# Designs tried in a protein design chat: VHH binders against q89az9. Part 25

Target 1, 320 residues: q89az9
Amino acid sequence: MNLNGEQKSAVLLALVGIDKAIEILKELSIQEIENIAKCMSYMDVISSITADLVLSEFCNEVRINKDQNISFINNNFIISLLKKVLGEHHAVLLLDKFKNQKNISDNIKKLNLINPEKIVSLIKGEHPQIIATILIYLNRNHAANILSYFEDNLSLDIIRRIANFSSLKKLGQEEFVKIIDNLINKYQNSMLNQQGIVTAVELLKLIKRDQETKILTKMFSSDKVLAKRIKTKMLEFSDIINLDDVYIRRLIKVFPLYELSEIMKVEKEEFKKKFYKNMSLENTNLIKNYCSKKIFISNDLIQKKRNNLLNSVKKILYNS
Key: E = the ipSAE of ESMFold2; O = the ipSAE of OpenDDE; V2 = 0.75 times the mean of E and O plus 0.25 times the DockQ between their complexes.

## First folded at step 11 (VHH; framework vhh_7pa5_2)

Design x01 (at its last look DockQ between E and O 0.61; V2 from the best seeds 0.00; counts 0 for: pae E 2.3 > 2)
Fold by OpenDDE, look of step 11:
Structure x01 (fold): chain B 320 residues (1-320), chain A 123 residues (1-123)
Amino acid sequence: as target 1 above (320 residues)
Amino acid sequence: QVQLVESGGGMVQPGGSLRLSCAASGFTFSDTAMSWVRRAPGKGPEWVSTINSGGGTTSYVDSVKGRFTISRDNAKNTLYLQMNSLKPEDTALYYCVKDSYDIWEILSQFQHWGQGTQVTVSS
C-alpha cells in the first residue's frame, strides 16, 4: 500500500462518516486538518481495494470490526466536514486553495501520460515562463525529454526560469490551471478528430488482405501522408514486439523510463526481453527493480500508458 | 508604473514586412528580458519571441523562425520585432510583454492587454 499516513487518515475519515470525522478532526491541529483535508480533496474516487486495505490495516491496529461500508469522498462531504470543523469562512478559503492544487495535479497527471512530442506541440506557443512552470510540475524524466525538443536558446531560457522558480501565487495558480486545462482539452480534441481515420482502419481490417494491400499501395502512391497515417493507425500494441530493434531503440530514447517500467510490470516476459536487449543494463535493472515492487496500478492507467507507448511508436514509424 | 506602448502595425500583403516597436517605461528596461506575444481573433495568446536583457539571446516560436527578428535598444528603452515574409496566419494583435520569473507577472499581462498593435496580412 503506497498511501502515506495522511492519505490513510483521509480515507479512514471518509469511511467513518462526517459526524465521526468531525469529532476526530477537532482533536487535531490546524495544520493536521489542512493536510488531511488536502489529501481528501485529491481523492475523488477511492477504490474498493484501497479502502479495504486501509480498513484492514486500521482494524488490525485498533481491533475494530470491519463493519464500515465504502464511502465516496465527494465535494459535499469535504465541504460539510470542513465547515463544521473550521467554520464557513476558513473552510471556503481552504477549499479554494485545494481546488486549484487539485486541478493542477490532475491535469499534470494527464500531461505526464502524453508523449513528449505531443506535449511540445501543445506548449510551444506558450510563453517560456509558462513552459518552464509546466516542466517543473511534470515528472523529471518526462520534462527532460520534452525539453530536448526545444532549441538551445529556448532551452537555456527555460532552464534559467526553472532555476529561478520560487512558487505559484494564488492568482497565478488559477490562471495556470486554465492554461493546462486548455492544453489537455486541445489534446483531447486532437484525438477526436482522428475518428475518420479510425473508421477507415476498421473497414480496412474487415476487408480481404489482398484488397487492403492494393488499396494501401495505391493510396501510398497518391497520398503518402494519408497512407502513412492509416498504416500507423493499424498498428496495435501487440505488434510492438515484432518491430525492428532500431525502432525500439528510438522508442526508448523518447519514452519515459518510468512509464515504460509501469507498462512492463504487467506485460509478458517476451515484451520485456524485446526492450531489455535494446537498453542499458542500468535502465534494465531500474525497470526490474520497479517490477519487483508491490505497486498497484489501475487497469485504466495501464491502458493509457500502453496507448502512450503505442502512440510514440506510431510517431516514430510515421516519421521514418 | 510599467508602461508598454506598441506601434508599427499595419496592413500588408503576404510576403511583406513590418517592424514593430515597443516603448517601455516605468522599470529598468536594460535589466529585463522582453517578449512579443500575439493574439489572433478567436484564439488565445501565442508567444512569439523572447530576448534577454542584454540582447544576446533570442528565441522564437517555430512558425516565425527565420522570418521574425527580435531586437532591443536599451538606450532607447525600445523593443523591436522585425517581421519579414509575413503570412496571413501572422494576422494578430501584437503585444510587448515585460518578462519575469514570476508567472503571475506574465499571466497578469495576458489578462490586462494593452492596446497592442494590429498586424493584418491579407491579399
Scores: ipSAE 0.787, ipTM 0.949, lowest interface PAE 0.5, mean pLDDT 85
Fold by ESMFold2, look of step 11:
Structure x01 (fold): chain B 320 residues (1-320), chain A 123 residues (1-123)
Amino acid sequence: as target 1 above (320 residues)
Amino acid sequence: QVQLVESGGGMVQPGGSLRLSCAASGFTFSDTAMSWVRRAPGKGPEWVSTINSGGGTTSYVDSVKGRFTISRDNAKNTLYLQMNSLKPEDTALYYCVKDSYDIWEILSQFQHWGQGTQVTVSS
């Protein structure tokens, strides 16, 4: 019989037994597993003839590859096959195209795992067509989240470019490979620098406070960007009241008013006054009304809300 | 042949202003979106701003928003960048770029880095 690849896979998995089938399925994507499982669920009976044909086909292919002393499929095997079928010129051109496409695919998988806010910081200086091309290759939910960080006019322009995109031409593929490689490298370097900052903060918290102050003061003189990053990372909730009003106003614009109300209910009056002087009368009255209510909020929940506020402050200071 | 000629750069103190111009020829300027791109010393190219073909839609990189204004005069085939409140970080060679949906056409324009207009902001 003429089975497709998914049907052949289903037969092979049934033949190797449950333990080996589990091992094989663990190497597949969820979509591949669903496709094979669908085939298996429709296969009520596997004839011995079908099983023998599928098994023989698999075993024969393994013997041929062992005779050539190469893996089942690798670049050398594919290169030789394509040269024989297409000739050297066309084979080289096609293989270069596949190499570029594979590099793009592999690096795009890595980009899909990176926090959208971090990707925005990495790409915000790229031309909108380059941003649009990156977003086309990313997972749609990931791309949508990234797009939401851009202002309306830029987002509109990027969407227009996506709508008009058809494909990367050969020279564009070569340049795009370089672009995504550079993005991955910039991300990796940023993560290494982040680890160094985390380590520095942990060390600074462990030394004497007078020495900590001396080190940070001298660092502000020699490298104020690094000093600012370290000081921002060391920031604690109690430090929020000492921030310049500009940052408080920016925080109020982006932090949910309801969560701020919950925090304000349990905080000191001095903390509340710092925020009230930077808010509209309407928002101030909403918070004061919430604070006057008899509402119970657990200590664990309030601590989580305080951490959320602190993280928003750190985000604002980091991006300022 | 597409030709883009930048001018209007110079040396200015922080807080100062400059107006860049880009004279375009060799294509239908009024049908084409245009961008400004810059390269600071020791850095790669950074997109600054884009304006659509009609001039009604503009976008900017965050670091220049509110300080820079892109504009165009389609009758004169000229692109402009008004730069106010200049900072030392704005020091760069500035290029105008013909827009395209093909990233190669955009990136190939970066190969001619020495043809832009230099902006230097120092005290």
Scores: ipSAE 0.483, ipTM 0.860, lowest interface PAE 2.3, mean pLDDT 80
ESMFold2 (binder alone), look of step 11: mean pLDDT 83; pTM 0.839

Design x02 (at its last look DockQ between E and O 0.69; V2 from the best seeds 0.00; counts 0 for: pae E 2.9 > 2)
Fold by ESMFold2, look of step 11:
Structure x02 (fold): chain B 320 residues (1-320), chain A 123 residues (1-123)
Amino acid sequence: as target 1 above (320 residues)
Amino acid sequence: QVQLVESGGGMVQPGGSLRLSCAASGFTFSDTAMSWVRRAPGKGPEWVSTISGSGGTTSYVDSVKGRFTISRDNAKNTLYLQMNSLKPEDTALYYCVKDSYDIWEILSQFQHWGQGTQVTVSS
């Protein structure tokens, strides 16, 4: 058990019950009560193991009955205790302060679990000071990954703001809570929309091809944006060779030639011919020269490169 | 007392250009970084660009980079945003914002609805 004295006090007060806790708190200073209340506000559920350890330690020093029942600490317990000790107005003010601190901590934990690229998409329109403040509260490795997605001038500005950051004032803390809540809501809404698209794609793959075609055709007529999202999500690597040459030419302009060369080395001649007809003689010769070299390319690396190409195709088709 | 007055908005065809201005007073303009922020219909505020007090460092949101240029004239206490190759998605109410390391000072400036300059890009 790794509890400090204030944490042990918080556990003991919960175990003693509210009537005895009031008697004990009346003998403490306002600062001591605030410190204990802060510890209690961060506690979720006191395990019987934790309760037994704290009681055992206390009984060894001051001999106390270990048969005291454990109790559930929640906001109702803390609110009732503080109201009886400090009065309702001061209790509410103190609890509001701790609520903001806990809400920030809980929501930051959720943000640390979200993919860095998704976080970038959510925050890229925020003012650089807001971005900097978010990054300060995130896990250092996570923040570094997110920062790497920004262009040099913006990254410089963000780092300068991080270096000049000291703390959030009360009004800034309240706004930061709202910002973090909004980011989590945007992420969750995006996941709900993505889940719907995934479900639709799964259903379309399970039905007959003639019905699939009829449904997609009607959808392109009534809701082109949704139809494009579904069609793009259904796309597989094998579909690339069947694309209209216009899209192949656009793909060649945006996809790195070296990576394309790596893919071409392991692909069928039919696939290569589709691309060669849409590129310059200079680029064709560069790829052919690369393909003639004896270079080992691992299966894992090839699959990554194939996925990168597929993702570029999906972006082109979605935006077309 | 800090005052920021935006101007230069209007209606323009896609591909057109506009130059926004922001007249600043009530603070040391040359020491203060400045930002442009916009709000499209039905959306919240979106940061567009920031320029350092000296003008030596600029940054842009990805969607406008290469098309928009932020600049300042510290002798005239004026901030500018040159907007080229305008697109319908650039339609928004544009605000200039006094920069700060305090996020409340930044966000509180968004509470003054009705100030700013309207940019409308329509086919």
Scores: ipSAE 0.408, ipTM 0.837, lowest interface PAE 2.9, mean pLDDT 80
Fold by OpenDDE, look of step 11:
Structure x02 (fold): chain B 320 residues (1-320), chain A 123 residues (1-123)
Amino acid sequence: as target 1 above (320 residues)
Amino acid sequence: QVQLVESGGGMVQPGGSLRLSCAASGFTFSDTAMSWVRRAPGKGPEWVSTISGSGGTTSYVDSVKGRFTISRDNAKNTLYLQMNSLKPEDTALYYCVKDSYDIWEILSQFQHWGQGTQVTVSS
């Protein structure tokens, strides 16, 4: 369990209920209340497992009988709690602040999962100050990789802006939330627009191979772009190992090493070898070292990373 | 008070050229980076180009690279955008923006759009 003290406190307060939580919060400083409330605002749903773990830890520490209560942190609970503790006016202000921060955080998390090239495509039309701000909130490696796609003058400007960055003001936060939310929506919509291609690919996979080949060949002659899109979409993650080394080398150049490392941690040796032979000894060792670490990555996150890798490959192939 | 007044827009055929101007006042122009931003109908604002205070560094959105040139005359407190080889996709209201390291200052300008100058590229 990787929750800090404030997060654990938030969970406990949620579990004890609003009445008891109020009593506890009254004994805390304003800053402490703010911190805990912030944590609560970031926690939409407390899993039973998390709750149990936190509760068990708490019970063990204070030798209290374990209450089998599962509480969900909802907006109403938080609002009621804060209003009772801080009053209506202060509660609303604080909640608004937390809402914005949470929205930023949530969207940034999503952006951190999107491949750099796609991010660039999404943000390239934004003012450099906005780009800089986005990069500030992203993971450092991810931001660096994204930055590498920009031309030198723009990169310089972005870095300059980052260097001079202080903080987002309240109104700026609100607008920034809208911006990043819009970016996420654009991304999602772009994925939805590919549904037709996905359907086509699914159908093509179900027909006889000879027929598939004929269809794609004819399509290539009449609509090369569509044919390429379909062909690239047909590529699966498992096919990456069979790609020509030239494409692997290209992939390594554009795909973040840290993400590759995360993928390799869960992949078969054959997959690793395919990449190792095409990268520097230094990078190989970095990946190997990473793989040796006991780091837990969720299956969902791994799948997202795999998809990022696959998409990068597809892009390379599409442009070849 | 910061004032920015855009001019030079008009209607041109594809492949045509326009030169936009922005008269700036109310701040030290030579020390301030400036940008052009455009807004097409039904679309959000799009950054077009930025130029440093001294004019030594310029950057462009990809779609306008090689076609647009941002420049400035600090003696005249004027920002320019030379637009060549114009395309229908360039049709938009163009705004000059005073840059800042404060994102709110930038974003606030996006909320309080001046008159801008209309560029229409149509056959």
Scores: ipSAE 0.790, ipTM 0.949, lowest interface PAE 0.5, mean pLDDT 85
ESMFold2 (binder alone), look of step 11: mean pLDDT 82; pTM 0.831

Design x03 (at its last look DockQ between E and O 0.01; V2 from the best seeds 0.00; counts 0 for: pae E 23.5 > 2, placed apart)
Fold by ESMFold2, look of step 11:
Structure x03 (fold): chain B 320 residues (1-320), chain A 123 residues (1-123)
Amino acid sequence: as target 1 above (320 residues)
Amino acid sequence: QVQLVESGGGMVQPGGSLRLSCAASGFTFSDTAMSWVRRAPGKGPEWVSTISGSGGSTSYADSVKGRFTISRDNAKNTLYLQMNSLKPEDTALYYCVKDSYDIWEILMQFQHWGQGTQVTVSS
């Protein structure tokens, strides 16, 4: 690998264990210890491939067999090392310095990987100067994509603030770290909540119907938002006929009429009547005319269109 | 999920050339340093070459310097290794490995290797 000596030392110290690492660090200068500690503070988990490459290089220079197990490096390991070598006061100060630098770098990298639409939803409520500062640190193409989601007058304000930006003088570095941390935590919690909701839906589908109903009823009383998310995920195509007319009218405005006609051609009359009472006579006649024609639609294609309709319903219900 | 798909390997005579490619997805390719690593049968992994995220900095193992050229196309999310003047000693399974210009940030993430492409140099 292309590792410098300090990086190789950090890996080797992690592999030898804390007791031996302490003895080695005591033989180094304070500057060398600080440099190695910085390298270690950016490391979360040592990979077996990296460990093997570093050990292979070391074994070539000395006559030792590879006998080292894979070691996990985390903040607790680094904290213990620094406290023993430098004392608690210096260890705390050094760790605080590295934490801020690492946090901004790590979180900017994560933000560059997140879909622009999701980023917009996370930052849309922030002050334009905060939005501008985040965009300055992002990949240029990523930032441009994000900016395209904002309305024209807000985009103009953001661009003016980017053009006038020289440093973090208007927003302290520590406050910026907190804002970025909060955004990443919101995103990660959203992803975890999605997984948990899927699991909850799976479990609810496996239990008895009377118990399912009892649980969902109590949940609507105590946590309406969670209950709504779970019920939305549990929706099946057959449930569409039972929706309130308000949602049907919203769906008709968003969903292409020609695709709706294709779905209507194969559906029950009761399903059709639910939609007809929520649309204009003109559109109703267009659908009825399409349904009377002898047009073949494959089973695979119609199932795709049914799924598209169901997904549109879920989007409407989730955003309500 | 990070995905790396290598291609371009094959059988070639000594002195021949091959061009390996690696299609990358699941991460910001242009911000990430990339490496080629090879594994000959019965030997451990050997680092071959690394290129920075921007492509402005390259490095090579002494055994391949002057014969191999690493490159990337950030528009296509693709990493390349041009291998010239191939020797029987170059016979190995070649892996595309995710790195970064900030090597420390991804050091423990060498858990993402492609499945490799075989290069065989023999007559």
Scores: ipSAE 0.000, ipTM 0.081, lowest interface PAE 23.5, mean pLDDT 74
Fold by OpenDDE, look of step 11:
Structure x03 (fold): chain B 320 residues (1-320), chain A 123 residues (1-123)
Amino acid sequence: as target 1 above (320 residues)
Amino acid sequence: QVQLVESGGGMVQPGGSLRLSCAASGFTFSDTAMSWVRRAPGKGPEWVSTISGSGGSTSYADSVKGRFTISRDNAKNTLYLQMNSLKPEDTALYYCVKDSYDIWEILMQFQHWGQGTQVTVSS
């Protein structure tokens, strides 16, 4: 479990329910309440596992009987809690304050899951200051990878802007949220436009192999782009281990190491070996260390990360 | 008060050229990076080019690289955009933007668009 004290407190308050939470919060300073409220605002759903871990830790420390409750932090809960503790006016102010930050955080989380090349395609039309701001909020490795796609003069400008960055003002935050929302929407829409290709691939997988090959060969002759798209789409995650090392090396350069680490934690040894042989000892050790940690990642999140990796591979292959 | 007035737009055929100008006032022009941004109908703002205060550094969007040149005359407080080999996809309202390390200042300008100058590339 990688939660800090404030986050754990937020989880506990959610678990104990609004009535008890109110009593606890009344004993805290305004700053503490604000901090905890902020954490709560960033938490949409608390997984049962997370809840159990936090609760267990708490019980162990204070020797309290385990309440087996799964609590969901929802907006109504937070609002009610804060209103009761701070009053209507102050509660609204705090919630408003956190709203933009949460939205930024949520969207940034999504952006962190998108491969660098795709991110570049999404943000390349933005003003360099906006690009810089986006990169500031992204994971460092991810931001660095993204930055590498820009030409030298633009990269320099972006770095300069990052170096001179102070903070987002309130109005800037609101507009920034809109910008990143639009980027996410653009990304999502781009994925939806792939439905035709997906259908084609599904059909091709159902026909005889010889016929598939003939179709794709002919298609390649008449429409190389389409053929490449289909062929690339036909690639499955399980096929990654069979790729030439040159592609794996390229993949490692553009795919965030942290995300790769998360994937590797659940993958077979053969998969790991395929990557280890193509990366530095330092990075290998980082991944190994990460894999040794008792961190829980949901299956859904892992699947998303797998898909991100696969998409990165597909892009590399498509452009080869 | 910061004032930016764009001019030089018009209608041209594909492959044609235009030179945009932006008259700036209300701030120290020579110390401020400047940018061109364009907005096509139904689309969001698109960054085109940026030039440093001194004019020593320039950057371009991929879509305009090799075709557009950003420049400035600090003595005249004027920003320029030479647009060559124009394409239909370059059709947009072009805006001059006072650059800043404060994203709010940039975003504020995006909220309060001036009149801009219309560039239309059509056969």
Scores: ipSAE 0.767, ipTM 0.940, lowest interface PAE 0.6, mean pLDDT 84
ESMFold2 (binder alone), look of step 11: mean pLDDT 81; pTM 0.820

Design x04 (at its last look DockQ between E and O 0.64; V2 from the best seeds 0.00; counts 0 for: pae E 2.5 > 2)
Fold by OpenDDE, look of step 11:
Structure x04 (fold): chain B 320 residues (1-320), chain A 123 residues (1-123)
Amino acid sequence: as target 1 above (320 residues)
Amino acid sequence: QVQLVESGGGMVQPGGSLRLSCAASGFTFSDTAMSWVRRAPGKGPEWVSTINSGGGSTSYADSVKGRFTISRDNAKNTLYLQMNSLKPEDTALYYCVKDSYDIWEILKQFQHWGQGTQVTVSS
């Protein structure tokens, strides 16, 4: 389980309920309360599996009978808890402090799932200081990949800004959240505009193969861009293992290793082999080590990551 | 108090040229990187170009590369933007921005837009 002690504590407190949680928190230092509260604020949904794991661990340690109550950490719970423990005024201040951080974190998580090229397209119009700030919050590999798309002078400036970065002030955090929210929204909207292509692909999949081929061939001759878009859209996740190694190598270069690791954890050996043969031994070992860890990822999250990978592949193919 | 006053905007035909100026006061101009940002109607701010304090390093948005040139005269506390081969897409209010390594110092300028200078590219 990849949760740290504070996170586990947060989960446990949520599971025991507000009344018991209050009693526990009263025994903690203000700093500890703050840390745990912060963790709680970042936890929107606790999966049953995560809860069970934490509980099991807890029960094993303290030899307590499993009270398996799935508690949803919601804002009301956190607010009520903190108000009771710290008082209304301090609770509000603390929650306000966490709010922006959570929002940043949530949006950054989303950005970390978007391929570097798309990120660049989204952020290239931003002031270099904003770009730098975004990159600071992103995963390092992802940030590095993104940075590689910028010209040398801009990259230098961005790096300089990163090097001189101290922290986001409160007001800066609020505005930064708005910026990244807007970026995410733009991304989402761009994805929604693909509905026509999706419909076309669905129809093409339903017609005879010969007819499909004829249509796409003619389309390619008359509208290469559209044809490529359709062809790439027709690609499924299961098709990735059949791709030429050259594309896999390109994919590995642009796709975050951590995210790939998460995908590989649930994929078949054949899928893993396809990637291992095209990456360094070091990275292979990193992935293998990760796969050996008992980490739970929701099916929805995995599917999102698969989609990210697929989208990256599609982009590579589209640009080939 | 930091003051930035943009000028030089106007209406031009596609392919035309304009030179924008920004008069800066209230801070040590020669020690500060400067940027141009533009805002088109209905759109958010778009970064255009940045120049370092000494003027030796410049960067540009892809949309303006090869067409726009940022420069500065530190003796005159003035920032410039030479805009050539203007396109309708360049139509916007242009603002000079005092750069900072503090994102809030940048963002607050976006919240409190000055007058800017209007550039309109139309046939």
Scores: ipSAE 0.797, ipTM 0.952, lowest interface PAE 0.5, mean pLDDT 85
Fold by ESMFold2, look of step 11:
Structure x04 (fold): chain B 320 residues (1-320), chain A 123 residues (1-123)
Amino acid sequence: as target 1 above (320 residues)
Amino acid sequence: QVQLVESGGGMVQPGGSLRLSCAASGFTFSDTAMSWVRRAPGKGPEWVSTINSGGGSTSYADSVKGRFTISRDNAKNTLYLQMNSLKPEDTALYYCVKDSYDIWEILKQFQHWGQGTQVTVSS
């Protein structure tokens, strides 16, 4: 069998029912009860196959209905069992201890599935010790990816804190659970908000252009923040030439000159002129030199570069 | 009893400067890393900067890097934050935090609402 003795005991106690389980637990040490209760608190589903295997090891003549899903372990069962064996006060203390550990484990699993760049955006305002604690609980490769996004001094600080980290104390576990819950809630709200805006943009693109304009104009009057988010999401590459020069200058500061040169080679002179008036003569001459060369660039590559430029514009407009 | 007393806040115009101070007592200041944290109206707490016990290692939030400088004087048990090129977005209640490797010890200090020094940046 793939179960250890504590896991087998937890299954057997669930199968014999609460009255018999209480009698058995009263004969065990407090440490043994703790170990079994920990196993039971982490077990959500016991399959009929697992139950049958455990029972056959201890008794050959007990039959379990094959067509029934057997799920004996939940918080109410464990609460009732521990209260009767240990008393209400000690049972509550043990359950709180295991609840915090399970909540941390469950939420860490969720965080390990979230893109590292997104996690960085969620935690970058937290105290470095809180960041360090989160990283300690994450998958090592995932934590390393997240750490790589921080500046050198902050990364050094975080590493020192990881190296000096002790286990979470009880009050720290409770607060850590709250921190992790809040991070997951912020992530989920971000995704729901993004989905709603995507849906609104899709609907606006399907209606007639003059009606689209009227709706957006009314929206700017009643909810400027929402209107700005929708307008930014609707932005197309052809709209870049119509941006205020301030945004073009900010874009040139952050966008790689090499990629800009590749884009400029295939664009209209009107587009080029918009950028040239916002950059240094040195950089303008570098781009003009690149544009004069006979270099073939595939349509797939150019479209990818154009999308990267557009995404940089969207970041600037949204953050401004 | 650990006691941290912030001062040096006030009103300034954008682009102005302020120096915050934090007088510390009730613990061995020279052995303890320290942080500045701020809370803007209607927002949660935001970490600003951290300095190690000796003063040789500092870190800053992206929003303040290059504009703010954290320092300490271990002989005077005092923590400082020099704030230059202030922006309206820096308007907040600023308070100092005794650092710890135990997150509970950090988080309970965030419940010092109404203590600290107010910085207001407006035209």
Scores: ipSAE 0.455, ipTM 0.852, lowest interface PAE 2.5, mean pLDDT 80
ESMFold2 (binder alone), look of step 11: mean pLDDT 82; pTM 0.833

